# Miniprotein binders against Catabolic L-serine/threonine dehydratase (CHA1): the designs that were tried, part 3

Target 1, 359 residues: Catabolic L-serine/threonine dehydratase (CHA1), of Saccharomyces cerevisiae (p25379)
Amino acid sequence: SIVYNKTPLLRQFFPGKASAQFFLKYECLQPSGSFKSRGIGNLIMKSAIRIQKDGKRSPQVFASSGGNAGFAAATACQRLSLPCTVVVPTATKKRMVDKIRNTGAQVIVSGAYWKEADTFLKTNVMNKIDSQVIEPIYVHPFDNPDIWEGHSSMIDEIVQDLKSQHISVNKVKGIVCSVGGGGLYNGIIQGLERYGLADRIPIVGVETNGCHVFNTSLKIGQPVQFKKITSIATSLGTAVISNQTFEYARKYNTRSVVIEDKDVIETCLKYTHQFNMVIEPACGAALHLGYNTKILENALGSKLAADDIVIIIACGGSSNTIKDLEEALDSMRKKDTPVIEVADNFIFPEKNIVNLKSA

## First folded at step 13 (miniprotein; from w6 with D60E K79L)

Design w9
Fold by OpenDDE base, fold request of step 14:
Structure w9 (fold): chain B 359 residues (1-359), chain A 89 residues (1-89)
Amino acid sequence: as target 1 above (359 residues)
Amino acid sequence: SDPEVQKRIDEFRKRVEEVWKKAQELFDKGNTEEALEILFDLYLEIMKFWEETGDLRFLEIAFEVLERILKLEEEARELSLEEWEKREE
């Protein structure tokens, strides 16, 4: 592809007694360093083609994430020679700001968190463009069908790689991925549907405690929004999941696992030291199940055989250094962070209230 | 418009068809990546002229090339799916 790379599917040997064969999909090898190159790249390309049909306005790409989504948008625009503006929160690390800026994207620093940055993007940046000259392409970090379609290409590659390695798909007993907003999960489901595998291969969605919106939504039986994100895994720190994510999770045999921030950071550091690849908490959450097969087996509801295959999506990410992970771990050891009870920390999204009143 | 700019636009329109034909020939031989690469190289060349001139006609031609890239990627995916289905039967 033009905006993303085919990534390898490689066997990974975790320390300890092998309970299954783990294969990693190395999305850290994407142009932006994460899987978001697939979906966001696809969204930008599809949007550019739609604009071409109108033929009267120049495209400009707009994003509001200081994380992997903003960097994916900027990287895709660099590759496609498109103008890009990224609004990043004030909390965005200088390294990430510089990394986004180094793509040639315009970077604006505004808002304390993603929602404020996104509001600023819409109200103060996009509303000031000459709509007669510029057609804006808004890039949501996860909630767009073109994003899910782009992420689904990962499954095309997995199927091809299994075939080329002479591995029967029947040996695949699960796919492990992190869940933030649900964009990766939706792409995996759509890819599996294409091959008639969505009912055959369970997905284990992994979140961190304090941003486990997906897990909470499944337990409550309705999509919820967290009032406050308490997880240090800022890359998973979405207060909401896509509606499509909830619908897919009800339709298919999806499992949900919540891991503590401490355990995720320890896994990130462990993997980083063992394999010399810096792992973000989102990726570490998925990889944690490779190190802790009992958690995986409990999620699947069965023990794995030695010849069973589990695919872990190493989703990538470029926001953290080793030092950032070490500092995070040290901070967690010092702070008894009060666990906010989930019952007090969620609301129902307003869109669901309107649909209930119109019925 | 500058007659020189119009000449470049006409040249690129011709090259799009020539490169597309070559890309299809490569694709039919199973050289999908090479087919995509030659189209993308043409896209980037056209986009440079858009950046230099601001003329939307270059952008239109470039995005037509981009549409052709996506078409080949979709066709490659469908072929891969068909091959998969034949083995699982």
Scores: ipSAE 0.821, ipTM 0.934, lowest interface PAE 0.6, mean pLDDT 91
Fold by OpenDDE base, fold request of step 14:
Structure w9 (fold): chain B 359 residues (1-359), chain A 89 residues (1-89)
Amino acid sequence: as target 1 above (359 residues)
Amino acid sequence: SDPEVQKRIDEFRKRVEEVWKKAQELFDKGNTEEALEILFDLYLEIMKFWEETGDLRFLEIAFEVLERILKLEEEARELSLEEWEKREE
């Protein structure tokens, strides 16, 4: 592919007695350092082609994330020689701002958090463009069908790699991924559907406590929105999941696991020290199940055999350093973070909020 | 329009067809990555002229090349899927 890399599917040996064969899909090897290169790259390419058919306007790409989504948009635009503007929240680390800027993207710092940055992008940046000359390409971080399609290419590669290694797909007893807004998950489901595997291979969606919108939505039986996000896994810290995520989870009986922030950070550090690869908390949530097979088996509802395969999506991410993880862990040890009761921390999303008005 | 710009546009239109033919030949031989590479190199070359001139005709030609890249990527995926289905049956 032009905008994303084929990533390796490699066997990972976790410490202890192997209850199963774990394989990792290393999405940290993407151009942007995360799986977001697949979906966001696909969205930008397809949008550019659609604009070309109208032949009247110059494309410009717009994103509102200072995380993996904004960096993926900027990286894809660098590769495609397209103009890109990213609005980043004021809380965005200088290192991430610099990474986005170093792609050649225009970076604007505005808003305290993603929603404010996104509002600023729409109202103060995109609304001020000459719509007769410029066709805007808005990049949502997860809630777009072209994003899901782009992420589904991960399954094409997995199936091909299993085949090339002479591994029967029937040995795959689960796929573990992190769930934020559900974009990665939706892509995995769509990829599995393409191969008739969606009913055969269960997904275990992993979240962190304090942003476990997917888990809560499944328990309530409807999509919910969190009023406040308390998790350190800021890349999972979407207040909402896509409607498609909820529908797929119901259809395929997707499993849900919630891990404490502390346990995720400890896993990130443990993995970093063992394998010399810095892991973002969102990725660490999925990897936690490789270290804690009992949690995985409980989620699957069955014990794993030694010849069973579990695939963990190492989704990547570039937001954290080892120092950031250490500081986060130290902060958690010193402060009892007040547990907000989930019952008071959600609302039902209004149907109209997700309608991205195509400008 | 600058006659030199028009000459470049006409040259690129011709090169798109030549490179596309070569990409298809490479693809048919199983050299998918090389096929994509030569198309993408042409895309980048055209995009450079768009950046320099602002002429939308370069952008149109470049995005036509991009569409052809996506087509080959989709065909490669479909072939891989068909091969998988034949072995699981």
Scores: ipSAE 0.832, ipTM 0.937, lowest interface PAE 0.6, mean pLDDT 91

## First folded at step 14 (miniprotein; from w9 with S80T)

Design A2
Fold by OpenDDE base, look of step 15:
Structure A2 (fold): chain B 359 residues (1-359), chain A 89 residues (1-89)
Amino acid sequence: as target 1 above (359 residues)
Amino acid sequence: SDPEVQKRIDEFRKRVEEVWKKAQELFDKGNTEEALEILFDLYLEIMKFWEETGDLRFLEIAFEVLERILKLEEEARELTLEEWEKREE
């Protein structure tokens, strides 16, 4: 593709006794450093083509994430030579602001959190454009069918790579991915549905404690929205999942695992030192199950055989340095972060209010 | 309209058809990445003229190339699916 790379599917050997064959899909090798290049790139391309068929307005791309979504939008626009504006929260690290700006995107700093940045984008930026001359392309971080379609290309590549390696798909006993807003998950499901595999290969969705909206929604039996995100995994820091995510999870009996922030950071550091690749907490959450196969087996409800295959989506990300991870771990050792009780920390989203939070 | 700009537009329209034909020939031979590359190079060239002139007609032609790229990417995916289905049958 012109907006994303085909990524390798490679066998990974985790430390300790091998319980299964792990394969990693290395989405860190995407142009933006994460899987978001697939979905957001697809959304921008399809939207640009659609706008052009109307023939009267110039496209301009707008995003509101200071994380992987904003950087993916900016990177796709750089590659496609499209104008891009990204509104980032005030809490966005200077390194990320600079990284987005260095793509040629306009960066505006506004709002304390993603929701405020997104509100500012819509009300103060997009509403002020000359709509006769410019047609806006709004890039949501995860809740768009074109995003899911773009992410589903990961499954096409996995199927091809398994075939080329003469691996039977019947050996694949699970796919592990991180869940934020559910965009990656939805793409994986849609990809599996194309090949008739969605009922055959269970997904294990991994979240961090304090961002575990998916897990909570499954337990309650309806979609919920968190009032506050407390996890350090800010890239998973979506207070909502897509409705489609909940529907798919019920249909295919998707598994849910919640990992503590500390354990995720320790896994990130362990992997970084072992493989010399800096891993974000969101990616570390999925990789944690490779290091802790008992957690994976418990989620799957069965023990893995040595010839069984588990695919872990190394979703990538570029927000953290090794120093950021070390400082995070040191902070967690010093502070008992008060866990907000789940019961007080969620609301039921109104059906019509797509309060789309940052993935 | 600047006659030189119109000439450039007409040249690009012709090149789109020539490059598309070559891309299809490459695709049919299994050279999908090369097919996409030559189309994308043309896209970038057209987009540069859009950036320099602001003339929306360049953008129109560029997005036609982009649509053709997307079509080939979709066809490549469908071929992968068909090969899978034949194996599972």
Scores: ipSAE 0.822, ipTM 0.933, lowest interface PAE 0.6, mean pLDDT 90
Fold by ESMFold2, look of step 15:
Structure A2 (fold): chain B 359 residues (1-359), chain A 89 residues (1-89)
Amino acid sequence: as target 1 above (359 residues)
Amino acid sequence: SDPEVQKRIDEFRKRVEEVWKKAQELFDKGNTEEALEILFDLYLEIMKFWEETGDLRFLEIAFEVLERILKLEEEARELTLEEWEKREE
C-alpha cells in the first residue's frame, strides 16, 4: 500500500529445547513503526476519497492520541500531503510530541488525560474549522470499520508468505496478538474470515494486568469499562474494547491471557538483548508467550508439537526507549503498587457502576 | 477561470489516463509495486499544484488518482484470495 508496508513473516527461535515453530509478523517496519499504519492509513485514504466525491471539500485529519495512533495518522498525512492536527494529553512524552511534529502535523498539548484531549479536539479544534471548505476526518484509535479493514491486510500477507514458504495453513495452531481497544484483533478476525480460517485458527489475545478489559469482559460475559488503568502498557491502556471485539471473541471462542507488567518489561529487555530490537510492552506481552510456551499451551488447551506453527503479531510501537523500560523496571523494584480488585474497577458502559467484589 | 490553470488541469487529466494505462500494464505483468509507484508519484505531483494554487480542481484530480491506487491495492489483495480459493478445489 501507499500508506503501509508489506512486512516480513520470519521464523523466530526462542531459547530452549525445540517447541512449536514461532513466526513473527514484523509490524515495527511500518512507516509509523506499528501496525497502526495499516488501519489509520486506510481510514484516511477512504475518507479523503468520499469527501471529494460527496462534498467537493478538502479534508483535514484530526487525532487525539499522543501514542501510536496519533503518530500513524501524522505519518500517513505526511506521506499523502494532507493537513493533520493531533491533540495530546499533557503527560505525553516530549520525544513523542517531537516525533509527531516532525511529520509536519500540528500538535496541541491539552488535557490531563486522553478523554480531555479528545474533548478539546472536538470542541475547540474541529468545531472551529471553516466547514464551507473543509471536512474533517476524525481518527479514532481503534473503533472504526475502515481501521479494522486496513489491519486485515496483514492476513493477506500471511497467507501469501505461507504459500511462498510451502507451509500448509493446517500447521498454524494459533495467532498471538496483544489487545488494547481491539482494533488489531478485529482486523485479524476479518482477515481470517476472508479466507474461511476464523473458526479454524484460534487467536490468543494478550493483555497486561491493570488494563485487561478484554479478559474481564469475557469472564463477565458482557463488555465492561475499567474505572482506572494501572498498567504500564500504555498502548493497551484503553478503558474499553469495541463491541465488535467482544462479539468476535464470543463467536470464535478467542483465548485470553493476562501477563504482569514486570514480566512483560523483563521480556522486552531480554528480547532487545538477544535480538537487538527495541519493543514496547504491548509487543513484549505477545512475545512473552514465545518465551513461555506453557502459558500458550494452557491458553490453547492443547500441547504443541514441534512442527506446529504459532504466529505472533509483533505489533511494533515507537512510544518508548530502552531507557524508559529500564526506568520503569527500576521503579517497580523500589515500590509496592496497590492492588485494585477487579470487582471495584469496572462499570458496564452506558450503565451505572456495578460492584462485583466478594462479600 | 485562469486559462493557464485550465490548460494545466487538462494536461493532468490526460496524464492520469496515460499513467493509469501504464500502471494497469505493469499490474497485469505482476509488477504491482512499480504500478503503484508511478501512480503515487503522479498523485504527489498534482497535490503540489493543489498546495501552491488552492484550486480545488487539482485536489479533485489527485483524489481520482488516489482512488485508482486504492482500486489496484484491493485488486492485488483479491488475487491472493482467488489463489487461495483455487487451492480449495
Scores: ipSAE 0.702, ipTM 0.900, lowest interface PAE 1.5, mean pLDDT 88

## First folded at step 15 (miniprotein; from w9 with S80V)

Design B2
Fold by ESMFold2, look of step 16:
Structure B2 (fold): chain B 359 residues (1-359), chain A 89 residues (1-89)
Amino acid sequence: as target 1 above (359 residues)
Amino acid sequence: SDPEVQKRIDEFRKRVEEVWKKAQELFDKGNTEEALEILFDLYLEIMKFWEETGDLRFLEIAFEVLERILKLEEEARELVLEEWEKREE
């Protein structure tokens, strides 16, 4: 695609005792540094075409994320030569503001939290455009079928790469991916469905403690909304998951694993040292299962043979530096305050008619 | 309207069909990446004229090229699925 790369599927050797064969899907090699390029790029391209066919207006792209979604929107627009405006919360690090701005996108800093930035975008930016000549493309971070369709293209690539490597798909015993709002997960499911594999290859969805909306929703049996996000994995830090994500997980009995922030940071730093790639905690959470196959086997409910294959989606991300991770780890070691999960950290949101109809 | 703009519009419409035919030939020979590259180069060239003139006809032509790019990408993925289905038989 012109907005995303075909990425490698390569065998990854983790230190320690011999175990199953791990293959990484390197979404960190996307133009925006994350899988977000696939879905957000697809949304932008298809929306632009539809806008031109339905009316005589020009598209302009609007996003409200100071993280991977906003950067992916800006990167796709740079490639497509489309105008892009990103509203980011005030806490967004200067490094990320600069990266988004350097694509040529307009960056507006407003709102203490994502919801406030999103409200400002809709009421103070998008509402002020000349609707006679401009039609906006709003980029949701994860909850859009065109986003999921774009992400599903990685399964076409995986199938092709398995064939070229003479690997039977029957040897693939699991796919590991991190879960934030569920867009990546939805795309993987849709790709697997296209090949009749969704019932045959289980998915292990990984989250960090404090951002584990998916895990909590599955345990409760109903989608929940977190009141507070307390994990360092800000890329997973949405208070809700897509209704479609919940339905897919129930349909295919998707497994859920929650990893502690400290363990994830240590894995991120270890991976960087061993393989020279800086990764976010969201990506490190998935990679953690490669370093810790007992966790993976417990989630799958079976022991893995030496020739079994597990694919880990290296989702990428642009939100942190090595220094950020080292400082976070040092801070955790100095603090004596226990991290505790409380049952009262979530609510049952009123049903969103748009989400229910689309889910 | 401006005769020079109309001349450029006519030239681009002709080039879209020429580049599309070449892209399909490349695609049929298995050179999908090259096929997409020549379409994308044309897309960007037309978008530059859209930016310079504000004439929506350039945007229309550019998005026709973008739609062809998407179609080739879909066809490439369909070939992967077709090969998969043959192996499952």
Scores: ipSAE 0.774, ipTM 0.921, lowest interface PAE 1.1, mean pLDDT 88
Fold by OpenDDE base, look of step 15:
Structure B2 (fold): chain B 359 residues (1-359), chain A 89 residues (1-89)
Amino acid sequence: as target 1 above (359 residues)
Amino acid sequence: SDPEVQKRIDEFRKRVEEVWKKAQELFDKGNTEEALEILFDLYLEIMKFWEETGDLRFLEIAFEVLERILKLEEEARELVLEEWEKREE
């Protein structure tokens, strides 16, 4: 593709006794450093083509994430030579602001959180464009069918790579991915459905404690929205999952695992030192199950054999440095961060209010 | 309309068809990445003229190339699926 790279599916050997064969899908090798290049790139391409068929207006791309979504939008626009504006929260690290700006995107700093930045984007930026001359392409971080379709290309590649390596798909006993807003998960499901594999290969969705909206939604039996995100995994810091995510999870009996922030950061550091790749907490959450196979087996409800295959989506991300991870771990050792009780920290989203938070 | 701009537009329309034909020939030989690359190079060339002139007609032609790129990507995906289905039968 022109907006994303085919990524390798490679066997990984985690430390300790091998309980299964782990394969990693290295989405850190995407143009934006994360899987978001697939979905957001697809959305921008399809939207641009659609707009041009009307022939009267110039496309302009708008995003509201200071994380992997905003950077993916800006990177896709750089590749496609499209104008891009990204509104980022005030809490966005200077390094990320500079990284987005260095793509040629316009960066506006506004709002304390993603929701405020997104509101500012819609009300103060997009509403002020000349709609006769410019047609806006709004890039949601995860809740768009074109995003899911773009992410589903990961499964096309996995199927092809398994075939080329002479690996039977029947040996694949699970796929592990991180869940934020559910965009990656939805793409994986759609890809698996395309090959008739969605009922055959269970997904284990991994979240961090304090961002575990998916886990909570499954336990309650309906989609919920968190009032406050407390996890350091800010890239998983979505207060909502897509409705489609909940429906798929019920249909295919998707598994849910919640990992503590500390354990995720320790895994990120361990992996970074072992493989010389800096891992974001969101990616570290999925990789944690490779280091802790008992957690994975408990989620799957069965023990893995030595010839069983588990695919872990190394979703990537570029927001953290080694220093950021070390400082986060040191902060966690010093502060008992009060865990907000789940019971007081969620609401039921109204069906019509797509209050789409940043993935 | 600047006659030189119109000439450039007409040249690009011709090149789109020539490059598309070559891309299809490459695709049919299994050279999907090369097919996509030559189309994308043409896209970028057209987009540069859009940036320089602001003329929406360049953008129209560029997005036609982009649509053709997307079509080849979809066809490549369908081939993977068809090959999979033949194996599971």
Scores: ipSAE 0.839, ipTM 0.939, lowest interface PAE 0.6, mean pLDDT 91

## First folded at step 18 (miniprotein; from v3 with E60R)

Design G1
Fold by ESMFold2, look of step 19:
Structure G1 (fold): chain B 359 residues (1-359), chain A 87 residues (1-87)
Amino acid sequence: as target 1 above (359 residues)
Amino acid sequence: SDPEVQKRIDEFRKRVEEVWKKAQELFDKGNTEEALEILFDLYLEIMKFWEETGDLRFLRIAFEVLERILKLEEEAREKALEEWEKR
């Protein structure tokens, strides 16, 4: 594609005892450094084409994420030569602001957190455009069907690469991906559905404790909204998952794993030491299962043979440096994040009241 | 209407069809990346004229090229799925 790369699917050998064959999908090689290029690029292209069919207005692209979604929007617009404005929260690291600005996108720093940045974008930026000559393209970080469609392209690539490597798909016993708002997961499911594989290849969705909305929603049997997000995995730090994510997970009996922030950071640093690649906590959460096959087997409900294949989506991302990870780990060793009981940390979205159901 | 602008519009419309035929030939030979590259180069060239003139006719033509790019990308995916289904 013109807005995303085909990325390699490569065998990864983890140190230690012989384990299943792990293959990584290297989304760090995307133009924006993450899988977000796929879905957000697709959304922007399709939206621009729809806008032009009326022939009266030109598109401009608007995003409110200071993370991988905003950077992917800016990167896609740089490639497509489209105007892009990104409003980012005040806490956004200067490095990330600079990266977004270096694409040529306009960056506005406003709002203490994402919702305030998003409100500022809508009320102070998008509301003030001349709607007679400009039609806005709003980029949601994950909850849009065009985003899911774009992400699903990685499954076409995986199937092609397995064929070219002479690997039977019957050897694939699982796909591991991290889950934030569920956009990546939705794309994987849609890709698997195209190939008749969604009922055959289980997905293990990985989150970190403190933003484990997917796990909690599955446990109680209803979508939930977290009151407070306490994980350092900012790429997973969304208070809700898409409704489609919950529906797919119920339909396909998707497995859920929650990893502690400390373990994820240690995995990120270990992976960098062993393989010379910097990864962020969202990616490290998925890779943790490659280092810890027993966790993976427990989630799958079966033992893995040495010739079984598990695919880990190495989602990429630009949210952290090695120094950020080292500082976070040091801070955690000096004190623990406050424990928030599950019953005390969620609501059901429509009523906005806390309702706890027993397992 | 400015005759110079109309001349450039006519030239681009003719060139879109020429590049499209070449891209389809490349695609049929399995050279999908090169097919997309020549279409994308044309897209960016037309977008430059849109940005310089503000004339929506350039934007329209550029997005027609973008739509053809998306169609080829979809055809590549359908080819992969068809090969899968033959098994």
Scores: ipSAE 0.798, ipTM 0.931, lowest interface PAE 1.0, mean pLDDT 89
Fold by OpenDDE base, look of step 18:
Structure G1 (fold): chain B 359 residues (1-359), chain A 87 residues (1-87)
Amino acid sequence: as target 1 above (359 residues)
Amino acid sequence: SDPEVQKRIDEFRKRVEEVWKKAQELFDKGNTEEALEILFDLYLEIMKFWEETGDLRFLRIAFEVLERILKLEEEAREKALEEWEKR
């Protein structure tokens, strides 16, 4: 593909007695350093093609994330030679701001968190464009069908790599991925559906405590929105999951695991030191199950055999350094993290299907 | 319209068809990545002229190339799926 790379599916040997064969899908090798290059790249490309049919306006891409989504949008626009504007929250690290800016994207700093930055993007940036001259391409970080379709290409590659390695798909007993907004998960499901595997290969969705919206939604039996995100895994820190994520999780009996922030950061550091790859908390959440096979077996409801395969989506990310992870761990050791009771920290989102009108 | 700009547009329209034919030949031989690369190189070349001139005709031609890239990516996926189903 022109907007994303084919990534390797490689066997990983975790320390200790392995209960299964783990394979990692290394999405850190994407142009943006994360899986978001697939979905966001696909969205931008398909949107550009739709604009071509009108042929009267110039495209401009707009995103509101200071994390992997904003950087994926900016990177895709750099590759496609498209103008890009990214609104980033004030809490966005200078390193990420500079990294987005260095793609040639316009960066605007506004809002305390993603939702405020997104509101600013829509009301103060996109609403001020000359709609006769400019066709806006809005890039949501996860909640778009073109994003899910783009992410589904991971399954095409996984199936091909298993075939080329003469590995039977029947040996795959699960796929582990992190769940934020659910975009990655939705892409995996759609890819599995394409191959008739969605009923055969269970997904284990992993979240961190304090942003475990998916887990909470499954327990309650309806989608919820968190009022406050307390997890350090800010890349998972969406207050909501997509409606499609909830529907798929019910349809395919997807498993849910919640890991403590401390355990995730310890896993990130452990993996970083062992394999010389800096791991973000979102990626560390999924990789934690490779180190802790009992948690995985409990989620699957069965023990793994030595010849069973589990695929972990190493989703990548660009926002964290080793120093950031160390500082995070030190902060957790010093602070009693205020336990917000989950019961007090969620609301039911209004069923407003935001029909993102394709402008 | 600047006659020189029109000449460039006509040249690119011709090149799109030539490069497309070559890309299809490469794709049929199983050289999908090379097929995508030659189309993408042409896309980037056309996009430079759009950046320089602001003429939307270049942008339209570039996005026609992009649509052809997407088509080959979809055909590659379909072929991979068919090969899976035959297994």
Scores: ipSAE 0.847, ipTM 0.946, lowest interface PAE 0.6, mean pLDDT 91

